VH-VL binders against NAD kinase (nadK). Designs and how they scored, part 38

Target 1, 268 residues: NAD kinase (nadK), of Syntrophomonas wolfei subsp. wolfei (q0aze0)
Amino acid sequence: MKIILVNNRFKENTEKKAQEIAGQLSALNVEVIIDNGLDEPYAGTVDFIMVLGGDGTMLRAARRYGQRAIPVLGVNMGTVGFLSNIEINELAEYLPLILREEYSLEARMMLEVAVFQQQSLLTRVFCLNELLLRSNSPRMLSFALEISGQKLEPYRGDGLIVSTTTGSTAYSLSAGGPIADPQLDAFIVTPVASHIINKRPLVVSPEREISLHLLEEREAIIGIDGQIKMDFGAENRVLIKRAPHPLLMVNLKAKPFFTSIDRSLQRQ
Below, E stands for the ipSAE of ESMFold2; O stands for the ipSAE of OpenDDE; V2 stands for 0.75 times the mean of E and O plus 0.25 times the DockQ between their complexes.

## First folded at step 4 (VH-VL)

Design u19 (from m2 with heavy chain E99D G100R; framework fv_ragifilimab)
Fold by ESMFold2-Fast, scan of step 4:
Structure u19 (fold): chain C 268 residues (1-268), chain A 122 residues (1-122), chain B 113 residues (1-113)
Amino acid sequence: as target 1 above (268 residues)
Amino acid sequence: QVQLVQSGAEVKKPGASVKVSCKGSGYTFTGYYMYWVRQAPGQGLEWIGVINPNSGGTTYNQKFKDRATMTVDKSISTAYMELSRLRSDDTAVYYCARDRFLEWSPYGMDVWGQGTLVTVSS
Amino acid sequence: DIVMTQSPDSLAVSLGERATINCKSSQSVLYSSNNKNYLTWYQQKPGQPPKLLIYWASTRESGVPDRFSGSGSGTDFTLTISSLQAEDVAVYHCQQYYSTPYTFGQGTKLEIK
């Protein structure tokens, strides 16, 4: 058995803890590759991915490995979040189940984001939460949204979010989007500070293709999962589709999504 | 073991069509774009186009767009490139190759098929 | 279309010596938003498909020996083999993937003196 341990070197004690866990796994004859985010993703075949950290570390793991159809387990290191399944102090108890493959998998849709300059593909990335189109200046954006070839009336405002259902509790929520059951597959299209009052969030089929481009030259950026940023100008177009593979999240422990989000909202 | 295995050599007359297959194994076929590239004897490499195996979406080199057709059959993890109205200068080894990306950015063709020699002669 | 030009067309280098291959693009392949040069180098031995050596102009592909290095930015790029070995005899190709159609240089044939 070969396992990737994904951690964030810049978070307190995560590198030390990753080394401790790698030692424990090696003692059980498990080959371990450590990915702390500084180098390229491991290119070989692996059986399991263990993510040590918070939601941010899981988002990085999903971008790096999510399309490989490998089980991914989120192990919380003390950061409250939605993407981890067990706590670090529970790992020793659950490790025998992991090694015996005694767990269920929850499929979470991902986005495929392709950015073009004219007709040339500049970049292609996958993400778990969302793409954000946002103004990078005091001026509002004017931009076009197409859904499966249907051209909507122009948007004017600070931007737009195209989110997965997993991302419904991230930036989309802050911008007024709905809370979605992450077990459903859908795109959530949420305007950011739209000047036009009748622009509402849209929930559309994950089989839809979504495209965005600027109608006026403005300073804008595209953000991916809140971690990657790219300049976006009138010469650019972005195309968003359902990614070929969902992220396969390991479920070892019941995690009640609805009661968790309800408590979070009450504490606001 | 990640592999791309192509169909065997073909000999065609001018005006005919050829269809080359490329079967992927050892990886998630729909997760990677597929390129088609050719190489005439003693010449450099020439890009024909790219296909997204999940959607069937294509981008062609304009030089080939009126004659080349790229398709995929997801059920058998196989990509196809058909070139019609063949000319003698289409004689070349035709390769399929898998596009790879790292996080934000594509970076190149990391796995190649063995190549299919297509000879066009009268 | 972006035109890729390699120099020299062929070179002969003694075992253990440095080999240098140049590649020039007719326009910049540097994408300013992510600061990456969309340029790759491939090695091709007779009867074999190309093998990826270097991507993003200077990043070595996994499993490629340390003697191979890429450098340059914008329009001028170099592949260097610091100490030539017998197995390095091949044709080397540069490629841009900044703009479609993706284009290759004409190739550089590397031989032992």
Scores: ipSAE 0.012, ipTM 0.522, lowest interface PAE 8.8, mean pLDDT 87

Design u2 (from m2 with heavy chain G31S; framework fv_ragifilimab; at its last look DockQ between E and O 0.01; V2 from the best seeds 0.00; counts 0 for: pae E 12.7 > 2, placed apart)
Fold by OpenDDE, look of step 5:
Structure u2 (fold): chain C 268 residues (1-268), chain A 122 residues (1-122), chain B 113 residues (1-113)
Amino acid sequence: as target 1 above (268 residues)
Amino acid sequence: QVQLVQSGAEVKKPGASVKVSCKGSGYTFTSYYMYWVRQAPGQGLEWIGVINPNSGGTTYNQKFKDRATMTVDKSISTAYMELSRLRSDDTAVYYCAREGFLEWSPYGMDVWGQGTLVTVSS
Amino acid sequence: DIVMTQSPDSLAVSLGERATINCKSSQSVLYSSNNKNYLTWYQQKPGQPPKLLIYWASTRESGVPDRFSGSGSGTDFTLTISSLQAEDVAVYHCQQYYSTPYTFGQGTKLEIK
């Protein structure tokens, strides 16, 4: 068995724990690769991914490995979040199940985000939470939203979020988006400080494609999962689709999503 | 003592490749990231990339990604940096440097090799 | 990429006097989770490789004299030598390792006036 341990090198405790766990796994004849974010994503085949840390680390893991159909287990290390399944102190208990591959999987839809310069692809990224288009100035943006070729009325505001249902409890929520069942596949399109009062978020079928572009010569940025930032201008276009592969999240321990929402959100 | 010892000076023609070695001693080679940094004459330092000697994982400066290749031979605690398609502006002293850490938190390049001068001249 | 800019490019200071070198990053190198600045200072004497001097913006590496101090946070950093000694003649480099590619300042040459 080969396992990737994903942690954050800037979080000292996760780095240490990763080393410890790596040692333990090695003693069990498990090949371990540690990904603390410094190295390029491991290109070889692996059987399992453990994410040590909070939601941010999971998001990075999803972007790096989510398209590879590898089971991903979130192991919380004392942070508040929605993406961890077990606590670090529970890992020893569940390790035998992991090694025997006795676990269930929950598929979470990811976004495929493509950014273009005119007709040229600049970058393509898979992400678990959301794509954010935001003004890079105190001025509002005017931008076009197109859904499956249907052009909506131009948006005017600070920005727009296109989120997965997983991401519904992230930035989208802060912007007034709905909380969505993570077992549901859908896009959530949430305006950020729209000029139109009470502009409602849209829940969009995962079968549709979403396009964004600016309607004026303005400076904007796109953000992906709050971790990737890219300049966005009038010559750029974003195309958002459902990723071809979902993130396969390991479910070792049942987590009551809806009953814990208030608790989790109050801590953020 | 912890030490990094690099290979000797190289003189290359434009278009050629150079491979610099860096041998670590006095510490667990696979436990520390290895950086490669170069310095052109009279210029500042330029980060080339970093390699995980244990996993072989690498991260390159985009400037060098197409030309630089970092590898390691764990059996002899040696890191290598190969730079291809050399040009005159590649003339520099190339350094390997270990990333130090405290309680698994990195804090900087705490041990440096003596440097390897690579001269690219027609 | 994070651009590191040092100032001045060169500095001449009399023995026993204070030397001040500034380093500015184009974006913050402060990690919010641990409140550490991933900023290092290196000393490079003529004909030698760089030597780690200050890490996390303000912590002296082991063996570094007390006259050396680092300060600053976010994007603005300063290396101070309170009383310049003859052995302090060197080029000083700031470096961020907050995000790849890791980048250095252009260096500051410190000489005795």
Scores: ipSAE 0.005, ipTM 0.488, lowest interface PAE 11.1, mean pLDDT 91
Fold by ESMFold2, look of step 5:
Structure u2 (fold): chain C 268 residues (1-268), chain A 122 residues (1-122), chain B 113 residues (1-113)
Amino acid sequence: as target 1 above (268 residues)
Amino acid sequence: QVQLVQSGAEVKKPGASVKVSCKGSGYTFTSYYMYWVRQAPGQGLEWIGVINPNSGGTTYNQKFKDRATMTVDKSISTAYMELSRLRSDDTAVYYCAREGFLEWSPYGMDVWGQGTLVTVSS
Amino acid sequence: DIVMTQSPDSLAVSLGERATINCKSSQSVLYSSNNKNYLTWYQQKPGQPPKLLIYWASTRESGVPDRFSGSGSGTDFTLTISSLQAEDVAVYHCQQYYSTPYTFGQGTKLEIK
């Protein structure tokens, strides 16, 4: 069996714990690849991914491995988030089930984001939470939103968020978007400080294609999961689609979403 | 309907600071940029800067960047411009003005305050 | 910085006659993709703040009389008053808002001859 341990090398407790867990797994004849962010993603066949840390580390793992249909387990290291399943002090209890592959999976939709310069693909990236288009100056943006070729009335404001339902509790929520059940597949389109007060958040079928471009030359950026940033200008267009594969999240321990919403939001 | 009302005239000595206020009414204050512009006696108009009253983000004319500070208090729909280290050539009428937009594009300063005379003399 | 140059600095025109004021920018203020010139004309009567007259080079603001018109594109712009009236005595300013810092022409004082 081959497992990737994903941690954040800038969080000392996760690095040390990853080494300890790797030792325990090696003693059980499990092959272990540590991904602390220094190397390219492991390209070979793996059976399981274990993420040690908070939601941010899970976001990086999802971007690196989410399109490979590999089970991913979130292990909380202290800060309660929305993407962990078990606590680090419970890992020994659940490890036999992991090794026997006795767990269920929950699919979480991801975004496929393609940025173009003119008609040429500039970059393609996947994300679990959201794409943010925002101004990179104190000036507001004027931009066009198209949904499956249908042009909406233009937007003017600080930007726009296109999130998954998993991302509904992240930046989208702060910008006034709804909390969505992560078992739903949908886009949530949330304006950021819109000058047009009738621009309400939209919940959109995952079968749609979403396109954004600027209507006026301005400095803007595209943000991905709050962790990747790209310049965006008048020669650019971004296309957003449902990614080919969902993130497959491991469920070892029941973690009720609805009864824990307020507690989880308060602790963030 | 839409109105910008500025604070009253000020007399200052060189080296002092002045803070001019501009209260907006009759519109959604945070939905429109606010400009600051000055006009020395018998002279033309000079742009000081612009503030996004929702985010507090600012862009200054470089001439004023190290002496001017623009702020807002959203709760009372009021913008402020503070100019420090005053000189006699800062004597001017200071205006606030709202940015208008239509067809999703700006079109200029569509509403102006009445102006605030700031006199800098020893 | 975009420099805005008006001509003339002052102008005297008889009542009922045509007045013409020119404004030249040091760089184009036309966004070609939306075909808008980011140039605005203001009227400033004595003792009053400026008042917006013409935006996007040629579009009259609401309530501005038809005798005011703007023309031009790119770098060269003109404000025309087709039949001068006594109430039109003012200083006229052009302004670009294409690029910061936003800049004004020096103003043109219009007087009755």
Scores: ipSAE 0.005, ipTM 0.460, lowest interface PAE 12.7, mean pLDDT 87
Fold by ESMFold2-Fast, scan of step 4:
Structure u2 (fold): chain C 268 residues (1-268), chain A 122 residues (1-122), chain B 113 residues (1-113)
Amino acid sequence: as target 1 above (268 residues)
Amino acid sequence: QVQLVQSGAEVKKPGASVKVSCKGSGYTFTSYYMYWVRQAPGQGLEWIGVINPNSGGTTYNQKFKDRATMTVDKSISTAYMELSRLRSDDTAVYYCAREGFLEWSPYGMDVWGQGTLVTVSS
Amino acid sequence: DIVMTQSPDSLAVSLGERATINCKSSQSVLYSSNNKNYLTWYQQKPGQPPKLLIYWASTRESGVPDRFSGSGSGTDFTLTISSLQAEDVAVYHCQQYYSTPYTFGQGTKLEIK
C-alpha cells in the first residue's frame, strides 16, 4: 500500500506530526510520500491520501490529487472546519480500518476551470469549493455570463462566484448564496455586490457549461478556492465545467452536515 | 511508448478532398488535445487546428475553417483531418501532434506523428 | 495575429562553437498569472517531424542535452547551443501558444562551417 501524506509546513506542529505518522505507517509496511505543498504533486500511483490539517489543506489536496479517483481522508489538527472526518488524536484508533479498506466514500463534485486567451488555453485547474471573479481595482466590473450557450443579461458589480455544493458554505454563503446539501451535484452561481436589482443566486445542473468574459477593459482576477489568483482581462474567457472525477472523501465516522451548519448559523 | 502513427502519402487532383488519419497508442487517447500542423516544401510550419478527443470540440485557424474538418473515433484511438477543395498550394506534409500538459498549463507539442505527404497536382 | 520573426534565416557555426538563434513576437506571450512565456522551440532534421526542445521559453524537454538553453521574456527570445555537435544540424522553429491562431517563426537553418 502506498499513501500520500499531505500537510501544511507553515503550521509549527504539522511537519513533526507528519514525520511521526509516516514512521508509524512505514513500520506497518506502508510506503509513504510526504507532500508539504512546496514541490510538484507526486506523479506515481497511490492507494490512499491522508490530509493532515484544516479545510485549507484539504482544498490544496483536492486540487492536486482530486481527479485521480483515490480515497482522501481529512484528519483535523484542531482547526474547526467542514472537510475533515476524524481528529488527529483518533487516527491510531481508525488506522486499522484504513489499512483494511473498511470505510465508505462520499463523492464530492469538483469544478474544472479553463482560462483562455482568445481560443488558446492558458491554464486548466480543478477545485473543490469555488471560482471567484472579482475586480482588482475600485471600479466595478461589467461582464457576460453564459450558461450552456444561453447568454444572460450583462452583470454589473464586484464579481461573481461559481460554486460546487461543497463550496455552498464557503465564500458563496458570505455573498448571499444558499446552503446546499453536499451530496447534491449542482453549480451555485452567486453575484457579488451586484448593481443590477434582482440578480439572484442560480442553482443549475452540473452538466451545464458556464462561461465568463469581461465586457469592458478592467483589471480583474479569478480566485480558486481562496488560494490561487489568476489575472483576468477583457481578452480572456473562462470556461467552468463539472470536473471528470469527484473527490472521493473517506467516511470513517458520521459527520452530521445539517446540525453542524445549524450551529454555525446560530453564531452563539 | 507513446506514439502517433499517420496514414500514408496521398496524391490528389485539384478540387478533391483528402482525409488523413492519426492513431495514438501508449497513452489515454481522450486525455490529450490533438493538433494538426502542415509544412509546405521549403516553408515553415502552419497550424490548422486543435481537437479535444474526449468531447469532439474543435478550434480552427480561420484560414482553414471552411475547408478543414477534424474528427475523432475514440473506439480506435484515431483522429482525422479532412481538407476539401484542394489546391496546388495545399501540397505539404501534414502532421498530427499531441499537446503536452504540466503544472496546470499546456507547454507544447510533445509527441508528433511521422507526417503524411499530400501532393496536389493535375 | 501574433507574428513570430526569427533571425537569422540561416547560420553556419564551427563544431564546438556557440550558436545563437533569436525569435521575436509582435505581442507579449507572457501570462502574468503563472509567470510563464508561452513560447516553444522545436528542432527539425531533414525528413523528420519537429521535436520539442524548449518550452515556456527556458524549460528543457526531458532527454534534451544541456548544451541547449532558452532565454528571454515577453517578446524577445533566444535559443543557445553552447557547443555545437554534428547532430545539431537542423532547422529550428519558435512558436507561440499564447493566443490563437498559434503561429511559428519562419525557421533558422543551422549548418556546420
Scores: ipSAE 0.518, ipTM 0.799, lowest interface PAE 2.8, mean pLDDT 89
ESMFold2 (binder alone), look of step 5: mean pLDDT 93; pTM 0.948

Design u20 (from m2 with heavy chain F101Y; framework fv_ragifilimab)
Fold by ESMFold2-Fast, scan of step 4:
Structure u20 (fold): chain C 268 residues (1-268), chain A 122 residues (1-122), chain B 113 residues (1-113)
Amino acid sequence: as target 1 above (268 residues)
Amino acid sequence: QVQLVQSGAEVKKPGASVKVSCKGSGYTFTGYYMYWVRQAPGQGLEWIGVINPNSGGTTYNQKFKDRATMTVDKSISTAYMELSRLRSDDTAVYYCAREGYLEWSPYGMDVWGQGTLVTVSS
Amino acid sequence: DIVMTQSPDSLAVSLGERATINCKSSQSVLYSSNNKNYLTWYQQKPGQPPKLLIYWASTRESGVPDRFSGSGSGTDFTLTISSLQAEDVAVYHCQQYYSTPYTFGQGTKLEIK
């Protein structure tokens, strides 16, 4: 068995813990590849991905490995979040189940985001939460939104979020988007500080293709999962579509979504 | 063992059309863009177009836009490139190639098909 | 269209000596957001498809020998083979994928003296 252990090198305690866990897994004849975010993603085949950290580390793992159809387990290291399934102090208890493949999988839709300069593909990223288009200057944006070939009236405001249902509790929520059941597949399109008050969040089929481009030359950025930033200008176009594969998240214990989000909103 | 396998050589008369197939195996077919490139005898490489196998979305070299059609059949992990109204100067080896991708950046054509020789002659 | 020009058209180098091939683009192929040059080098032997050697101008593809290296940024690029081996006899192509239509250089034929 070969496992990728994903961690955040910049958190000293997390790096030490990752080395300890790698040693424990090696003692059980498990080959361990450590991904601390500094190098390119591991190119070989692996059987399982274990993510040590909070939601941010899970989002990075999903972008790097989510399209490989490999089970991914989030192990929380003390940061409150929605994407981990077990706590680090529970790992020893659940490790035998992991090694015997005695767990269930939950599929989570991902976005495929392609940024073009005119007709040239400059970047193609996969993400679990959202794409954010926003102004990078004090000036509001004017931009066009097209959904499956249907051109909507122009938007004017600070930006737009295109989110998965998993991402409904991230930036989309902060911008006034709905909370979505992560068992549903859908795109959530949420305006950011729209000048037009009638612009509402849209919930659309995940089979839709969404495109965005600026109507005036402005300084703007495309943000991916709050972690990647790309310059976006009037000669650029972004296409957003359902990614080919969902992220396969490991469930070792029940983590009820609705009670968790309710608790979070009430600061419980 | 990522592999692209193309259909066999074709001989066509001027004015005919040709359809070349490219079957992918050993990877997630819909996860990678597919390029079509040709090479006339003793000449350099020439890009025809690119297709996203997940969406069917295409971008063509303007030179080929009116004659080339790229499609995919996801159920059999196969891409197709059809070139119509063939001329003698379309005689070339036609290649499909997979676009490599790391993190958020494409990095070139990392896997190539073996090539399909298309000969256009009277 | 971005025009790619290679020099020389052909090059003969003795075994064990350094070979240098140049590639120039008519416009910059550097993408500022990721600081990568969208420039690749391919090796093509007779009767075979091209093989990816170098991507992002200077990153060596897995399995490519250390004697191959790429350098340059923006518009001027170089492929270097530090110590020529017999199996390196081939045509070498540079390509930009920064702007459509994607374009290739004319190719450089590398031979042993």
Scores: ipSAE 0.134, ipTM 0.643, lowest interface PAE 5.4, mean pLDDT 88

Design u21 (from m2 with heavy chain F101W; framework fv_ragifilimab)
Fold by ESMFold2-Fast, scan of step 4:
Structure u21 (fold): chain C 268 residues (1-268), chain A 122 residues (1-122), chain B 113 residues (1-113)
Amino acid sequence: as target 1 above (268 residues)
Amino acid sequence: QVQLVQSGAEVKKPGASVKVSCKGSGYTFTGYYMYWVRQAPGQGLEWIGVINPNSGGTTYNQKFKDRATMTVDKSISTAYMELSRLRSDDTAVYYCAREGWLEWSPYGMDVWGQGTLVTVSS
Amino acid sequence: DIVMTQSPDSLAVSLGERATINCKSSQSVLYSSNNKNYLTWYQQKPGQPPKLLIYWASTRESGVPDRFSGSGSGTDFTLTISSLQAEDVAVYHCQQYYSTPYTFGQGTKLEIK
């Protein structure tokens, strides 16, 4: 068995803890690859991915490895997290189940984001939560939204979010989008501070293709999962569609979504 | 071992069409974009277009849009480029080339076919 | 369209000496989001297809000798061969893949003095 341990190099004691866990796994004849974010993603085949940290670390792991259809377990390292399944102090208890492959998998849709310069593909990334198009200056954006070839009336405002259902509780929520059951596959399209025309959030089929481009020269950015930032100008077009593979999340214990989000909202 | 093998040389009359094939092996054919490029004798390289073998989606150089057709047959890992209404100035070596991909970004044409000489003469 | 202009059209360099080839684009080919220049250099020997030497303006392709180096950013790019060898006699082409249509320079013929 080969396992990738993904950790956040900037979190307290996370590197040392990853090394301790790797040592424990090696003693059980498990080959371990540590991904602390500094190097390129591991290119070889692996059987399991263990993410040590909070939601941010899980989002990075999903971008790097989510399209490989490999089980991914979120282990909370004492930070607040909604994408983790077990706590670090529970790992020893659940490790035998992991090694015997005695767990269930929950599929979470991902986005495929492709950015073009004219028709030249400049980059293609995958993400678990959302793409954000936002002005990078005080001036509002004017942009075109097209859904499966259907051209909507132009948008004017600070930007737009295209979210997965997993991402419905992230930036989309802050912008006024609905909370979605992560068991559903859908795109949630949420306007950011639309000033000129009253636009409503849209919930659309994940089989749709969504494209965005600016209608006038402005300073804008494309944000991916709140972690990657890309410049976006009038010569650019972004195409968003369902990624080929969902993220396969490991369930070792039940975590009721609705009561968890309800408690989270009450603590804000 | 990654390899692109093209069809053999062609001699055509003005007004005819030519169809060049390019067979990929040693990699996942649908995972990489395929470029078509030509080079007239003693001249520089000229881009014709690119095709996504997975979707069949194409982007053409406007100069060739009305005469060039790029297609793929996934079942035999083969790409095709057909150029119609041939003129004498279409005499050139035609290449297929695979687009390399690294760090979520393309980096250029990393593997090339051997080239197909197309001669157009009356 | 982005126009690529190489200089010189041809040059002769003695064995062991430095060869320098320039390439200019009419527009920036730098994608600011990833800080990469979408600019490649190819080597083409008589009767052969082009061979990728340098991508993203300065990254050497696997198997290419370290005497080859690329530099520059935005619109001005240079290919340098630090110590010319007999097998380096070829035509060198720069290409942008930042915006369609993808365009090539006219080529630079490198020969031994």
Scores: ipSAE 0.252, ipTM 0.681, lowest interface PAE 4.7, mean pLDDT 88

Design u22 (from m2 with heavy chain L102Y; framework fv_ragifilimab)
Fold by ESMFold2-Fast, scan of step 4:
Structure u22 (fold): chain C 268 residues (1-268), chain A 122 residues (1-122), chain B 113 residues (1-113)
Amino acid sequence: as target 1 above (268 residues)
Amino acid sequence: QVQLVQSGAEVKKPGASVKVSCKGSGYTFTGYYMYWVRQAPGQGLEWIGVINPNSGGTTYNQKFKDRATMTVDKSISTAYMELSRLRSDDTAVYYCAREGFYEWSPYGMDVWGQGTLVTVSS
Amino acid sequence: DIVMTQSPDSLAVSLGERATINCKSSQSVLYSSNNKNYLTWYQQKPGQPPKLLIYWASTRESGVPDRFSGSGSGTDFTLTISSLQAEDVAVYHCQQYYSTPYTFGQGTKLEIK
């Protein structure tokens, strides 16, 4: 058995804890690869991915490894979040179940985001939460949205979010989008501070292709999962599609989505 | 191991069409863009186009746009490039190649098929 | 279209000596958002497909010997082989993938002197 341990190099104590866990796994004849984010993703065959950290670390792990159809377990290191399944102090209790492959998997859809400069592909990324198009200046954006070749009336405002159902509780929620059951596969298209009164969040089939481009020369940014920023200008076009594979999230214990989000909203 | 295997050599008459196949194995076929590149005898490499196997979306080199058609069959992890109205100067080795990417950045063609020689002669 | 020009067209170098191949793009291939040059180098031996050596102008592909290195930014790029071995005899191609149509240099044939 080979396991990748993903950790956040900028979070205090995570490297030391990753080394401790790697030693424990090695003693059980498990080969361990540590991914702290400095090198390219491990290219070899692996059986399991263990993410040590909060939601941010999980989003990065999903981007690096989510398309390989490998079980991914989120292990919380003290950061409050939605994407971890167990706490670090519970790992010893659940490790025998992991090694015997006694767990269930929850499939979470991902986005495939491709940014073009005219006809040239500049970037392609897979993400778990969302793409955010936003202004990078005090000026509003004017932009075009196409859904499966259907051109909508122009948007004017601070931006637009195209989110997975998993991302419905991230930036999309802050922008007024709906809370979606993450077991559903759908794109959620949420305007950011729209100047047009009737621009509503849209919930569309994950089989749809979504295209965005600016109608005026403006300074804009494409953001991916709140972690990657890319300049976006009038020469650019972004295409958003359902990723080929969902992220396979490991469930070792029940974490009811609806009670978790309800509690989070009560807290603010 | 990641591998791209192409169909065998073809001999065609001017005006005919040729369809080259490229079967991927050892990776998630729909997760990587597929390029088509050709190399005529004594010449350099020439890009034909790229296809996203997940969506079927294509971008063509304008030189080939009116004659080339790229398609995929996801069920058998196979990409196709068909070139119509063949001319003698279309004689070349045709390659499929996978686009590598890291994080959000593409980094070039990291895996290539073995090539398919297409000879156009009368 | 971005035009890629290699120099020299052919190069003969003694075993163990340094080989240097240059590649010029007619426009910058630097993508500012990620600070990467969309420039690759491929090695092609007779009867074989090209093999990726260097991407993002200076990043060595996995499995490529450390004697191969790439340098440069924007429009001027160099591939260096620090100590030529017999197995390095090949045609070397640079390519840009910053703007369509994606274009290749004409190739540099590397031979043993």
Scores: ipSAE 0.108, ipTM 0.633, lowest interface PAE 5.7, mean pLDDT 88

